# Designs tried in a protein design chat: VHH binders against Uncharacterized protein AF_1724. Part 7

Target 1, 305 residues: Uncharacterized protein AF_1724, of Archaeoglobus fulgidus (o28550)
Amino acid sequence: MEEKFRNCILGLAVGDALGMPVEGLSIENIRQLYGEVRDFLPSPYGDLNAGEWTDDTEQMVVLAESILETVYFDPENFAERLKRWFLETNSRRIGPSSTKAISNLMRGVHWTRAGVFSDTCGAAMRVAPIGLVYHFSLNLVERYAEISARVTHTGTAAIGGAVAVAVAIACNVLDFSDEEMLEEVLRRVEAYDNLLAEKIRYANEISDRDVEYAVEKLGNSISSLDVVPMAFYSYFAGKDFEESLIKAVNAGGDADSIAAICGAIKGAKGFAIPERWLEGLKDREFLEELATKLYELHMRIVKLT

## First folded at step 1 (VHH)

Design q03 (framework vhh_7qbe_3)
Fold by ESMFold2-Fast, scan of step 1:
Structure q03 (fold): chain B 305 residues (1-305), chain A 119 residues (1-119)
Amino acid sequence: as target 1 above (305 residues)
Amino acid sequence: QLQLVESGGGLVQAGGSLRLSCTASGRTYAMGWFRQGPGKEREFVASISWSGGSTYYADSVKGRFTISRDNAKNTLYLQMNSLKSEDTAVYYCAAGLYRYTPFDEYDYWGKGTRVTVSS
């Protein structure tokens, strides 16, 4: 179980760092500039080095540290830590909805009213720690994923996306089959957003098709309606961790978020991460320690219940 | 395993300045300074987040003390200005396990460095 926690956290960061240099690019632009992205590359804007991650991983760390402090998820603590993160980091890569919501928190708006009506994927990209720590109860995973999303997003696809990712991670830690995991995800997501549930189902149906076909059918914009289905497509389409992430990154668009989410879900299933990606990853040791602390927290909780 | 070593303490005249340093044996996250005066409980002085972007101060030292860090050197600093007799204490360096640490939650502690402020 420890390995699954480690590979989920590392998988998210690896996906984020792999997708970072091609964020916003079309499949055609990626082919022209790089051919196929298989390894870390520096940002074309000069702001990040090869192997460095972005706000996807940063916000995941913020959520993880919040949970480690409060034991059970507390949206007040999470909101306070998001404000500190926003002030402290130069958050130029942070998404528009997260920026607006955190700005509201900074202005003194309570977390219950700070979230903005948007379906961007900021909530889904950071939710992994909830799926890991609370996997002893899928209902609690769903509830906490929903509340964590509502701190910044009120859109049904954004909330449903966070639920989808957290539940998938929890099911994978529990050794559910892909079919069983998909059934749990779809059943729960349908309560929030029917279109998202249908696109996730379709992502599995087309998992034998190439990435270009998947992007044409599912989209690759910053919306949770595109990002989350593309992450699931990449998860189902790859035979191992490496193949899934290469497909996710080379989809372009919101590639860092697609790959981060895919990496988290695939890592949670226990797939091994290529050593070359781990060797190049920024702050690997910090992330490994974070995963160990989350596992230790999980064990403390289940001993008390 | 993590070791913290304070330095820079000594005897200083009231109104004077002193700079304390704390060197860590490895990577640190949130860090802080605490002090314990004669016959008193240990109290919070100042803290700094992992990157140095966020700082917090006890009301008694706000405007007089400045906390800073140099992560490349694994070193934490406390610049103390306008020292008062009430600042006489043993000053302790502390390190937490998270990027942002509550004022009273620290896991690693140094042995302290003595500061005496005379009139």
Scores: ipSAE 0.005, ipTM 0.342, lowest interface PAE 10.1, mean pLDDT 90

Design q04 (framework vhh_7qbe_3)
Fold by ESMFold2-Fast, scan of step 1:
Structure q04 (fold): chain B 305 residues (1-305), chain A 121 residues (1-121)
Amino acid sequence: as target 1 above (305 residues)
Amino acid sequence: QLQLVESGGGLVQAGGSLRLSCTASGSTYAMGWFRQGPGKEREFVASISRSGGSTYYADSVKGRFTISRDNAKNTLYLQMNSLKSEDTAVYYCAAKYYSGSYYLPEDYDYWGKGTRVTVSS
């Protein structure tokens, strides 16, 4: 189980770093510039080196550190940590919805009212620690994923996306089959957003098709309605960790978020991450230590019940 | 309020077979079978996902019992083969809508009254 925590956290960061250089590019642009992306590349904008991760991983770390402090998820603590992160981060890749919501928090708006109506994937891309720590109760995972999303987003697909990702991670840690994990995800997501649930189901249906077909059918924009289904498509389409992430990255669009989510879900299943990606990943040791702390917290919580 | 009604219990010789059924008054998500033997706590037997595509079994019954469902009839089945005296128990049908473990009784929302199975030597 500890290895699943490590691979989930590392898998998210690896996906983020792999997708970072092609964020915003079409499949055709990627083919022209790189052929197929299979390893870390520096940002074409000069802001990040090969193997460096973005706000996707940074916000996940913020959520993880909040949980490590409070033991059970506390949205007020998370909101305060998001404000601090926003002031200190050098990232120029923060989404518009997160920017506006955190700006509201900075102005003193309570977290219950700070979130903006938006379906961007900011909530889904950071939610992994909730799925890991609270996997002993899928109902608690769902509630905490929903509340963590509401701190910044009020759109039903944004909330549903965070629920989908956290539940998938929890199910994979519990060794559920892919079909059972998918059924659990679909049942819960349907309560938030029917279109998102249908697109996730369809992502599995077309998992035998190539990436270009998947992007045409599911989309690759920054919306949770595109990012989350594409992450599930990539998860189901790959036979191992490497194949899933290569498919996710080469989808283009919001590639860093698609690959980060895919890597988190696939890592939680226990799939091994290629050593070459781990050796190239910035701050690997910090992330491994974070995963160990989350696992230790989980074990302490379970002993209290 | 959802109701679950079990049937098919009875007396059977060791090595024999029984099929239990559970009919729900409406649509359900995941469903499972639990049992409680004399002087024992309620324990997990088998569970099945909403679609019927995923099934889970306690180690003690794996290879001998088969869980299945017919969603058109809102009915859950447990085919019990190679029965042993240790299988003697009251068998309970359970259903849940949202998630939670497929293995823990606490995570099931609805329960039947139980059907008794006695395996004689």
Scores: ipSAE 0.000, ipTM 0.120, lowest interface PAE 19.8, mean pLDDT 89

Design q05 (from q04 with K96R Y97D Y98F S99W G100S S101G Y103T L104T E106D D107E; framework vhh_7qbe_3)
Fold by ESMFold2-Fast, scan of step 1:
Structure q05 (fold): chain B 305 residues (1-305), chain A 121 residues (1-121)
Amino acid sequence: as target 1 above (305 residues)
Amino acid sequence: QLQLVESGGGLVQAGGSLRLSCTASGSTYAMGWFRQGPGKEREFVASISRSGGSTYYADSVKGRFTISRDNAKNTLYLQMNSLKSEDTAVYYCAARDFWSGYTTPDEYDYWGKGTRVTVSS
């Protein structure tokens, strides 16, 4: 469904922009400064305006553009595009593992050896285009998600996190129930990282509890072991797109990545994004065109196969 | 600058128990234990959040080891039960300037010098 592609890409960017101003803040700091974050706010660090997204969305665009060029995912093309992005981006929010791995690529290290042993969430936050385009084969989604993660990360939770997010998106595009989607995610993720799989299962089990309880149990650091489970908690805890993203953003910590991943997964399910969040979003039309191109690519591949 | 000091290492028989401690010179956020066996790279053992509400364990130690902390004393603990010869390693205390722990060494900001644990037979 073209709408599911649009809502996945827009949902990721909306989540990123909503979470951006509270990145690095505790729940208590958020309550003191803002009460509850329900709409776009400017960065307290002066680097970004309300409705602007971070490297989460930028790296997702890089992966999407790579796939649009190569048709089937090619890690060498992706690595080359990451190097160009790294030179040209004005982002001051690039994670430490991504920075180190891309610096290795810039020094001429091949993508098979450039990745760093880290479990940060840089791979999971950008993987959405793989789940969208290749949803006709969950095995291909898993394999491409794994390889795309290995370009920058060799940690088992980082790789498993990318697999979890891409598979969840693919299952939601295919209209799996939440139970069926969760079963598929856990089955595949366990092969990479048992702790991550257990935390994702637990995120669903506590989805009836408030955000403060979820952060206490799951964490909100930049690790994939915290970000990915918190994104799944937020997805399951919200009755609609808005409720899921408000929970994700108000978790604090790596809130932009938690909300970006949650928004991508929830958007892929076909949930409507509140118009007020779309009207304020930076480069909305560009992102909508990107989603349309990814959908057209998917249709071309299915026609050929 | 934050300093971490480990204690409690030593020689113990297989099936025995040891309790490691790590005292920080000031307040910390998330903390963890890592270990390095002979000829191996540093690997994750356990981590704990600032509040102590979230704990994470490597599969190899789950059910045998318990991580805990006393924030009033700026002290981290690792209770090791049912010790195996494969648990022989230098154990490192680590702290990060963030709420939750990681499983990878690269994400920790402060490290102790390590304490040796040797499990016989």
Scores: ipSAE 0.000, ipTM 0.108, lowest interface PAE 20.6, mean pLDDT 89

Design q06 (framework vhh_7qbe_3)
Fold by ESMFold2-Fast, scan of step 1:
Structure q06 (fold): chain B 305 residues (1-305), chain A 118 residues (1-118)
Amino acid sequence: as target 1 above (305 residues)
Amino acid sequence: QLQLVESGGGLVQAGGSLRLSCTASGSTYAMGWFRQGPGKEREFVASISRSGGSTYYADSVKGRFTISRDNAKNTLYLQMNSLKSEDTAVYYCATKYGYRLYEDYDYWGKGTRVTVSS
């Protein structure tokens, strides 16, 4: 189980760093500039080096550290840590919804009112620690994923996206089959956003089709309605960790978020991450320690219940 | 493995200047300089936030030392002016993970020696 925690956290960061250089690009632009992205590349904008991750991984770390401090998820603590992160980060990649919501928190707006009515994927991209730590209860995973999303987002697809990702991670840690995991995800997501549930189901149905087809049908914008289904498509379409991540990255659009989410879900299933990606990854040791601490927290909680 | 490598130390006369550098093998969060003089405990010198927007100094060095960073080069600097014999120490570069400015430092360099003669 510990390996699944490690591979989930590392898989998220690897996906983020792989997708980072092609964020915002179309499939055609990626082919022209890079051919096919298979390894870490520096940002074309000069903001990040090869193997460096973005606000996707940064916000995941913020959530993980919040949970390690509070044991059970506490949205007040998470909101305070998001404010500190917002002051400290030099990221040029923070989405407009996250920026507005965190600005509201900085102005003293309570977390229950700070969130923006938006479907962007900021909530889904960071939620992995909730799926890992609380996998002993899918109901608790769902509830904590929902509340963590509401700190910054009130859109139903944004909330549903965070639920989808956290539940998929929890099911994969529990060794559910892909079919069993998909059934749980769809049943829970449908309560938040029916279109998102339908697009996730469709992502599985077209998993035998190429990436161009998937992007045409599902989209690759910054919306959770595109990013989360594309991450599931990439997960189902790849035979191993490497193939899933390469498909996710080469989809373009919000590629860092698509690949981060795909990597988290695939890592949680226990797929091995290629050593070449681990060797190049920024702060690998820190992320491994973080995963170990989340696993230790999970074990401590379970022994008390 | 994250590595921090300090450089720029040496011998300098009282009233002189030195610039210390610390190069990280990858991106870092908040960073700081600490020092340990002969027979003394390690003490805080200066810190800088990840963005460079916030800096903090020990009272003993305010007005004499300036901390700065170049994130594109993964390099931290300490400009030391008006050096005193009391500034003689091994200077350590440190960084922390997470986004809290006031938490313990997690990673340390091996240090660079500064000797100020009277």
Scores: ipSAE 0.000, ipTM 0.226, lowest interface PAE 10.5, mean pLDDT 89

Design q07 (framework vhh_7qbe_3)
Fold by ESMFold2-Fast, scan of step 1:
Structure q07 (fold): chain B 305 residues (1-305), chain A 120 residues (1-120)
Amino acid sequence: as target 1 above (305 residues)
Amino acid sequence: QLQLVESGGGLVQAGGSLRLSCTASGFTYDMGWFRQGPGKEREFVASISGSGGYTYYADSVKGRFTISRDNAKNTLYLQMNSLKSEDTAVYYCAARKYYTGWYPSEYDYWGKGTRVTVSS
């Protein structure tokens, strides 16, 4: 189980760092410049080195540290930590909805009203710790994923996306089959956003098709309606961790978020991460320690209940 | 429909300076400047994130050009210093709804362009 926590956290960071250099590029641009991305590359914008992750991983760490402090998810603590992160981060890749919502929090707007009506994927990309720690209750995973999303996003696809990712992670930690996991995800997501649920179902249906076909049908924009289905497509399409992440990264668009989410879900299943990606990953030891602390928190909670 | 209007172009001597402005009809996340010289395809010059905290420059202009923005006025700027004859081009303002790309095809909205001619 501890291995699943480690591989989920590391898988998210690996996906983020792999997708980082091709964020915003089309499939055609990636092919012309790199052929196929299979290893860490430096940012073309000069802001990040090969193997360095972005705000996807940073916000996941913020959420993880919040729950390590509060034991059970507390949106007020999370909001306070997001404000602190926003002031201190060197990230130049923070999404527009997250920027606006956190600016509202900084101005004193309560977290219940700070979120913006947007379907971007900022909530889904960071939610992994909730799926890991609270996997003993899928209902609690769903509720905490929803509330954590609402701190910054009020769009139904943004909230549904966070629910989808957290539930998928929890089901994978519990050794659900892919079919059982998909059934739980779809049942819960349908209550938030029916189009997102349909696109996730379709992502599984086309998982035998190539990445170009998937991007044509599902999209690769920063919307949760595109990012989350593409992450699920990549998860189902790959036979192992490496194949899933190569597909996710080479989709282009919001590639860092697609690959981060895919890596988290695939890692939670217990798939091994290629050593070459772990060796090149920024702050690997810190992320491993974080995963261990989340696992210890989970064990402490289940002994209490 | 989002509209972008460039201004500030003109004739300037080599070694001189010029400041371009671009006003958007609404808020945009990422913005950038591109240029097209005589007989050439459009090329990237500089970009800036929605928050203004992140900038990227083409190698040919690093150290000479500075991109900035004023979100309260929906206005993008390009301060051009130490101008060279090869900087002669029509300069285009471009905007994304969400993230900055480094290829022209990745921008969603474009201005009509403003001409910059560097003599000598």
Scores: ipSAE 0.000, ipTM 0.146, lowest interface PAE 16.8, mean pLDDT 88

Design q08 (framework vhh_7qbe_3)
Fold by ESMFold2-Fast, scan of step 1:
Structure q08 (fold): chain B 305 residues (1-305), chain A 119 residues (1-119)
Amino acid sequence: as target 1 above (305 residues)
Amino acid sequence: QLQLVESGGGLVQAGGSLRLSCTASGFTYDMGWFRQGPGKEREFVASISGSGGYTYYADSVKGRFTISRDNAKNTLYLQMNSLKSEDTAVYYCAAHLGYRYKPYEYDYWGKGTRVTVSS
């Protein structure tokens, strides 16, 4: 099980770094510029080198470090760490909703009121540590995913997206079948956002179709209503880690978030990450240590029951 | 509703082995073993996920005990090796049917099976 923690955290970062250079590009633009993205590439905007991850992975690390400090998720601690991260990060890719919400926190607005009404995917892209650490209770995973999302987002698809991702990760750590995992995800997400649940179900139904068809039907914008279903499509459409991430990255749009989420869910299932992607990944050793610490925390918590 | 019945306890010499079983009246999600020794609080021993893919152990038993389950038989097992006198306790089977207000408390418990380890 330590391997599933490791592959979830590394899978998220690998997906983020693979999708980073094509963030904001259409499928047509990707095909013309790169053909098919299969390996790390530098940002066309000059902000990041090949193998470097974005605010997706940075915010996941922030959540992980918060949990490591508090043992049980504490939104006050998480909000404080988000403010510190916001001051210190060099990221130029932070989404508009996250920027606005964290700016509110910086101005002294309490986390219960800082979140903005928006469905962007900032909450879903960072939630993996909650699914990993608290997988002994799907209800706790759901509640903590919801609260962690509410620190920055009050949109129902943003909250539902975080729930979907965290529950899928927890189910995969528990060795649920894909069908069992999907059933748990849909049942819980429907309480937050029915359209998101419908799109996740549809993502599975069209998983035998190519990426262009999936993007046409599901979308690839920065909305959780597009990103989360596309991540699930990519997860179901690939037979292994590599196939899933290549599909996610080549979807374009919010490709770094689609691939990060897909990589986290697929890694949590225990699929092996291609060694070439691990060797090129920024701060691999740091991320491996983070995963080990999350696993050790999980083990300590279970001992308390 | 759900009933849990433990078996397999008994007297064993230090260094010996025992296998405990717990049969549930129906399918359970996650399950665990707890024990209560003479004059001690009830403590966690081991837990296993609904699929059987994930197991967790108390530090005091790690490397010596193995938890497993057979979902077709609705049965949980605890294989205890290298038994020590401090393992003497009543062992309880527990099932967790989902997080509620008390996320770390199991909802269903067996009546226990006694394990005595003699020197």
Scores: ipSAE 0.000, ipTM 0.113, lowest interface PAE 20.9, mean pLDDT 88

Design q09 (framework vhh_7qbe_3)
Fold by ESMFold2-Fast, scan of step 1:
Structure q09 (fold): chain B 305 residues (1-305), chain A 121 residues (1-121)
Amino acid sequence: as target 1 above (305 residues)
Amino acid sequence: QLQLVESGGGLVQAGGSLRLSCTASGFTYDMGWFRQGPGKEREFVASISGSGGYTYYADSVKGRFTISRDNAKNTLYLQMNSLKSEDTAVYYCAVSRYPGLYYTKDDYDYWGKGTRVTVSS
């Protein structure tokens, strides 16, 4: 169970770092420049080195640290930590929805009203700690994922995306089959956004097709309606962790978020991460310690039940 | 197995006060009050965390109602001041097994039978 926590957190960071250099590129641009991305590369913009992750992983860490402090998810604590993170981060890749929502929090708007009507994937890409810690109750995972998303996003696909990712992680920690996990995800996501649920179902249906076909059908923009289905496609299309992540990264577009989410879900299933990716990963030891602390928190909570 | 016993309802005049109580058969995390007026669906009134440290109120009751709890007695309270005719409803005590800031009836696992509050104007 601890290994699943470790691989989920590390898998998210590995996906983020692998996808970072090709963020914003089309599949054709990637082929021309790199052929196929299989290893860490530096940013073509000079802002990040090979193996370095982005605000996607940073926001996941913020959520994890919030939960470690409060034991049970507390949106007020999370909002306060997001404000502090926003002031201290050197990231130049923060999404517009997160920026606007956090600016609202900074102005004194309560977290229940600070979120912006947007379907970007900022909520889904950071939600993994909720799926890990609270997997003893899928209803609690769903509710906490929803509330954590609402701190910055009020779009139904953004909220539904966070629910989808957190529930998938929880189901994978519980050793659900892929079919059982998918059914649970779809049942819960349908209550938030029907189109997102349909696209996730379709992602599984086309998992035997190549990445180019998947991007044509599902999209690869920054929207949760594209990112989350593409992450699920990549998860189902790969036979192991490496194959899933390579497919996610080489989709282009919002590749860092697609790969981060895919890596988190696949890691939670217990798939091993290639050592070459772990050896190159920024702050590996810190992330491993974070995963251990989340596991210890989970064990402490279930002892009370 | 968790049981909730509500008390304190009754008839009060507009501008008056009333205190509702709800005793649980064991410890609970988040607790809340909901109400259902004549011809309406159940609506959120107030909630309180397991520790009692965090409280939330519907805008319609903010500043007039106070939610509190006595964990030694497993009892939830709702102090209702400056009552209005539109506060007339059956008031329900509700419990979630896990902490959270829940605002919908579907987020609560256990419900009391309700206690009637009638405010004459």
Scores: ipSAE 0.000, ipTM 0.305, lowest interface PAE 10.6, mean pLDDT 89

Design q10 (framework vhh_7qbe_3)
Fold by ESMFold2-Fast, scan of step 1:
Structure q10 (fold): chain B 305 residues (1-305), chain A 121 residues (1-121)
Amino acid sequence: as target 1 above (305 residues)
Amino acid sequence: QLQLVESGGGLVQAGGSLRLSCTASGFTYDMGWFRQGPGKEREFVASISGSGGYTYYADSVKGRFTISRDNAKNTLYLQMNSLKSEDTAVYYCAADWGYKYLTSPEAYDYWGKGTRVTVSS
């Protein structure tokens, strides 16, 4: 089970770093500039080197560190850590909803009122630690995923997206089949946003189609309604970790978030990450230590129950 | 409003089997069985998701009890095998309209009146 924690955290960071150079690009632009992205590349904007991750991974680390401190998820602690992160980060890629919500927190707005009515994917992209640590209870995973999303987002697809990702990760750690995992995800997400649930179901149905078809049908914008279904499409469409991540990255649009989420879910399933991506990944050792600490926390919690 | 009606309780000898049923007046999401034995608090027995895709069991009943549901009939079942005197209790069916902690009584919005199971030694 420790390997699943490690591969989930590393898989998220690998996906983020792989997608980073093509964030905001169309499929056609990616083909013209890079052909097909299969390895780490530097940012075309000069802000990040090959193998470096973005705010997707940074916010995941913030959530993980919050949970490591509080044991059980505490939204007040998470909000305080998000404010600190926002002041200290060099990231130029923070999404608009996260920026506005954290700005509200910085001004003293309580976390219960700071969230913005928006369906961007900021909540879903960072939620992996909740799915990992609390996988002993899918209801707790869902509840904590919802609350963690509400700190920054009040849109139903944003909240539902975080629930979808956290539940998928938890189910994969528990060795659910893809069918069983999808069933659980759809059942829970439907309570938040029916359109998101339908798009996730459809993502599985078209998993035998190419990436261009998937983007045409599901979209690749920064909305959770596009990002989360595209991440599930990429997960189901790939036979292994590498194929899923290459499909996710080459979708373009919010490619770093699509690939980060796909990598987290696929890693939690226990799929091996290509060694070349691990060797090139920024702060690999730090992320491996973080995964070990989350696993140790999980084991400590299970002993209490 | 939603009503739950349990049936199938009775007197059974140790080592025997009994099947409990719970019929809901409408659609339910998560459903579970809880029991309250003499001089004990209400405790979790088993739960099943709305789809039937996953089940949870208390350690004391694992391998002996099986929870299942028939959504077309709005009916929940608990097949109890290898019954022990410690299984003597009033068994309650519980249903939830939304997502909560499945092993906690507080997770459930609707409860039946209970059906009594007495296991003789």
Scores: ipSAE 0.000, ipTM 0.111, lowest interface PAE 21.0, mean pLDDT 87

Design s01 (framework vhh_surovatamig_d1)
Fold by ESMFold2-Fast, scan of step 1:
Structure s01 (fold): chain B 305 residues (1-305), chain A 123 residues (1-123)
Amino acid sequence: as target 1 above (305 residues)
Amino acid sequence: EVQLVESGGGLVQPGGSLRLSCAASGFTFSSYAMSWVRQAPGKGLEWVATISGSGGSTDYVDSVKGRFTISRDNAKKSLYLQMNSLRAEDTAVYYCAKDRYYGSGSYYKFDYRGQGTLVTVSS
């Protein structure tokens, strides 16, 4: 189980770092510049080195540290930690919805009103710690994923996207089959956003098709309606961790978020991450320690429950 | 090769309205989020609004919420910005952008932007 925590956290960071250099590029642009992205590359904008992750991983760390402090998810603590992160981060890739919502928090708006009406994927990309720590209760995973999303996003697809990712992670830690995991995800996501649920179902149906077909049908924009289905497509389409991440990254668009989410879900299943990606990953030891602390917290909770 | 052509700018009095248009070509329009960004005289680029590829999601900078509406017509490969209740501070060159990413720290990158269309709000 500990390995699943480790591979989920590392898988998210690996996906983020792999997708980072091709964020915003079309499939054709990726092919022209790189052929196929299979390894870490530096940012073409000069802001990040090969193997460095972005705000996707940073916000996941913020949520993890909040949970480690409060034991059970507390949106007040998370909001305060997001404000501190926003002041201290050197990231130049923070999404528009997160920026606006955190600006509201900085102005003294309570977290219940700070979130903006938007379906961007900022909530889904950071939610992994909730799926890991609270996997003993899918209802609690769903509720905490929803509340954590609402701190910054009020769009139904953004909230539903966070629920989808957290529930998928929890089910994978519990050794559900892909079919059982998909059933739980769809059943819970439908309560938030029917279109997102249908796109996730469709992502599984087309998982035997190539990445170009998937992008044409599902999209690769910054919307949770595109990112989350593409992450699920990549998860189902790959036979192992490496194949899933290569498909996710080479989809282009919001590639760092698609790959981060895919990596988290695939890592939670226990798939091994290629050593070459772990060796090149920024702050690997810190992320491994974070995963261990989350696992220890989980064990403390279930021992007392 | 990506092409974006903006139109619809002009002189308008405070409180007036304008609708900006952008004609896109050279890429699968419906697959990409599109944005409007602006540059006021003597200032840097400011992100204004984004719409997802499907049109299902929209985002706005706080100063224009309730006043501006971004929309798209994927069949016509066109992006629009309806600007109502215009203020002097809305004076800027407005650019249609195929988004790469818009982030904090005054960082903005996009695959392509057009030549822009000037909006002047003055009495």
Scores: ipSAE 0.000, ipTM 0.129, lowest interface PAE 18.0, mean pLDDT 87

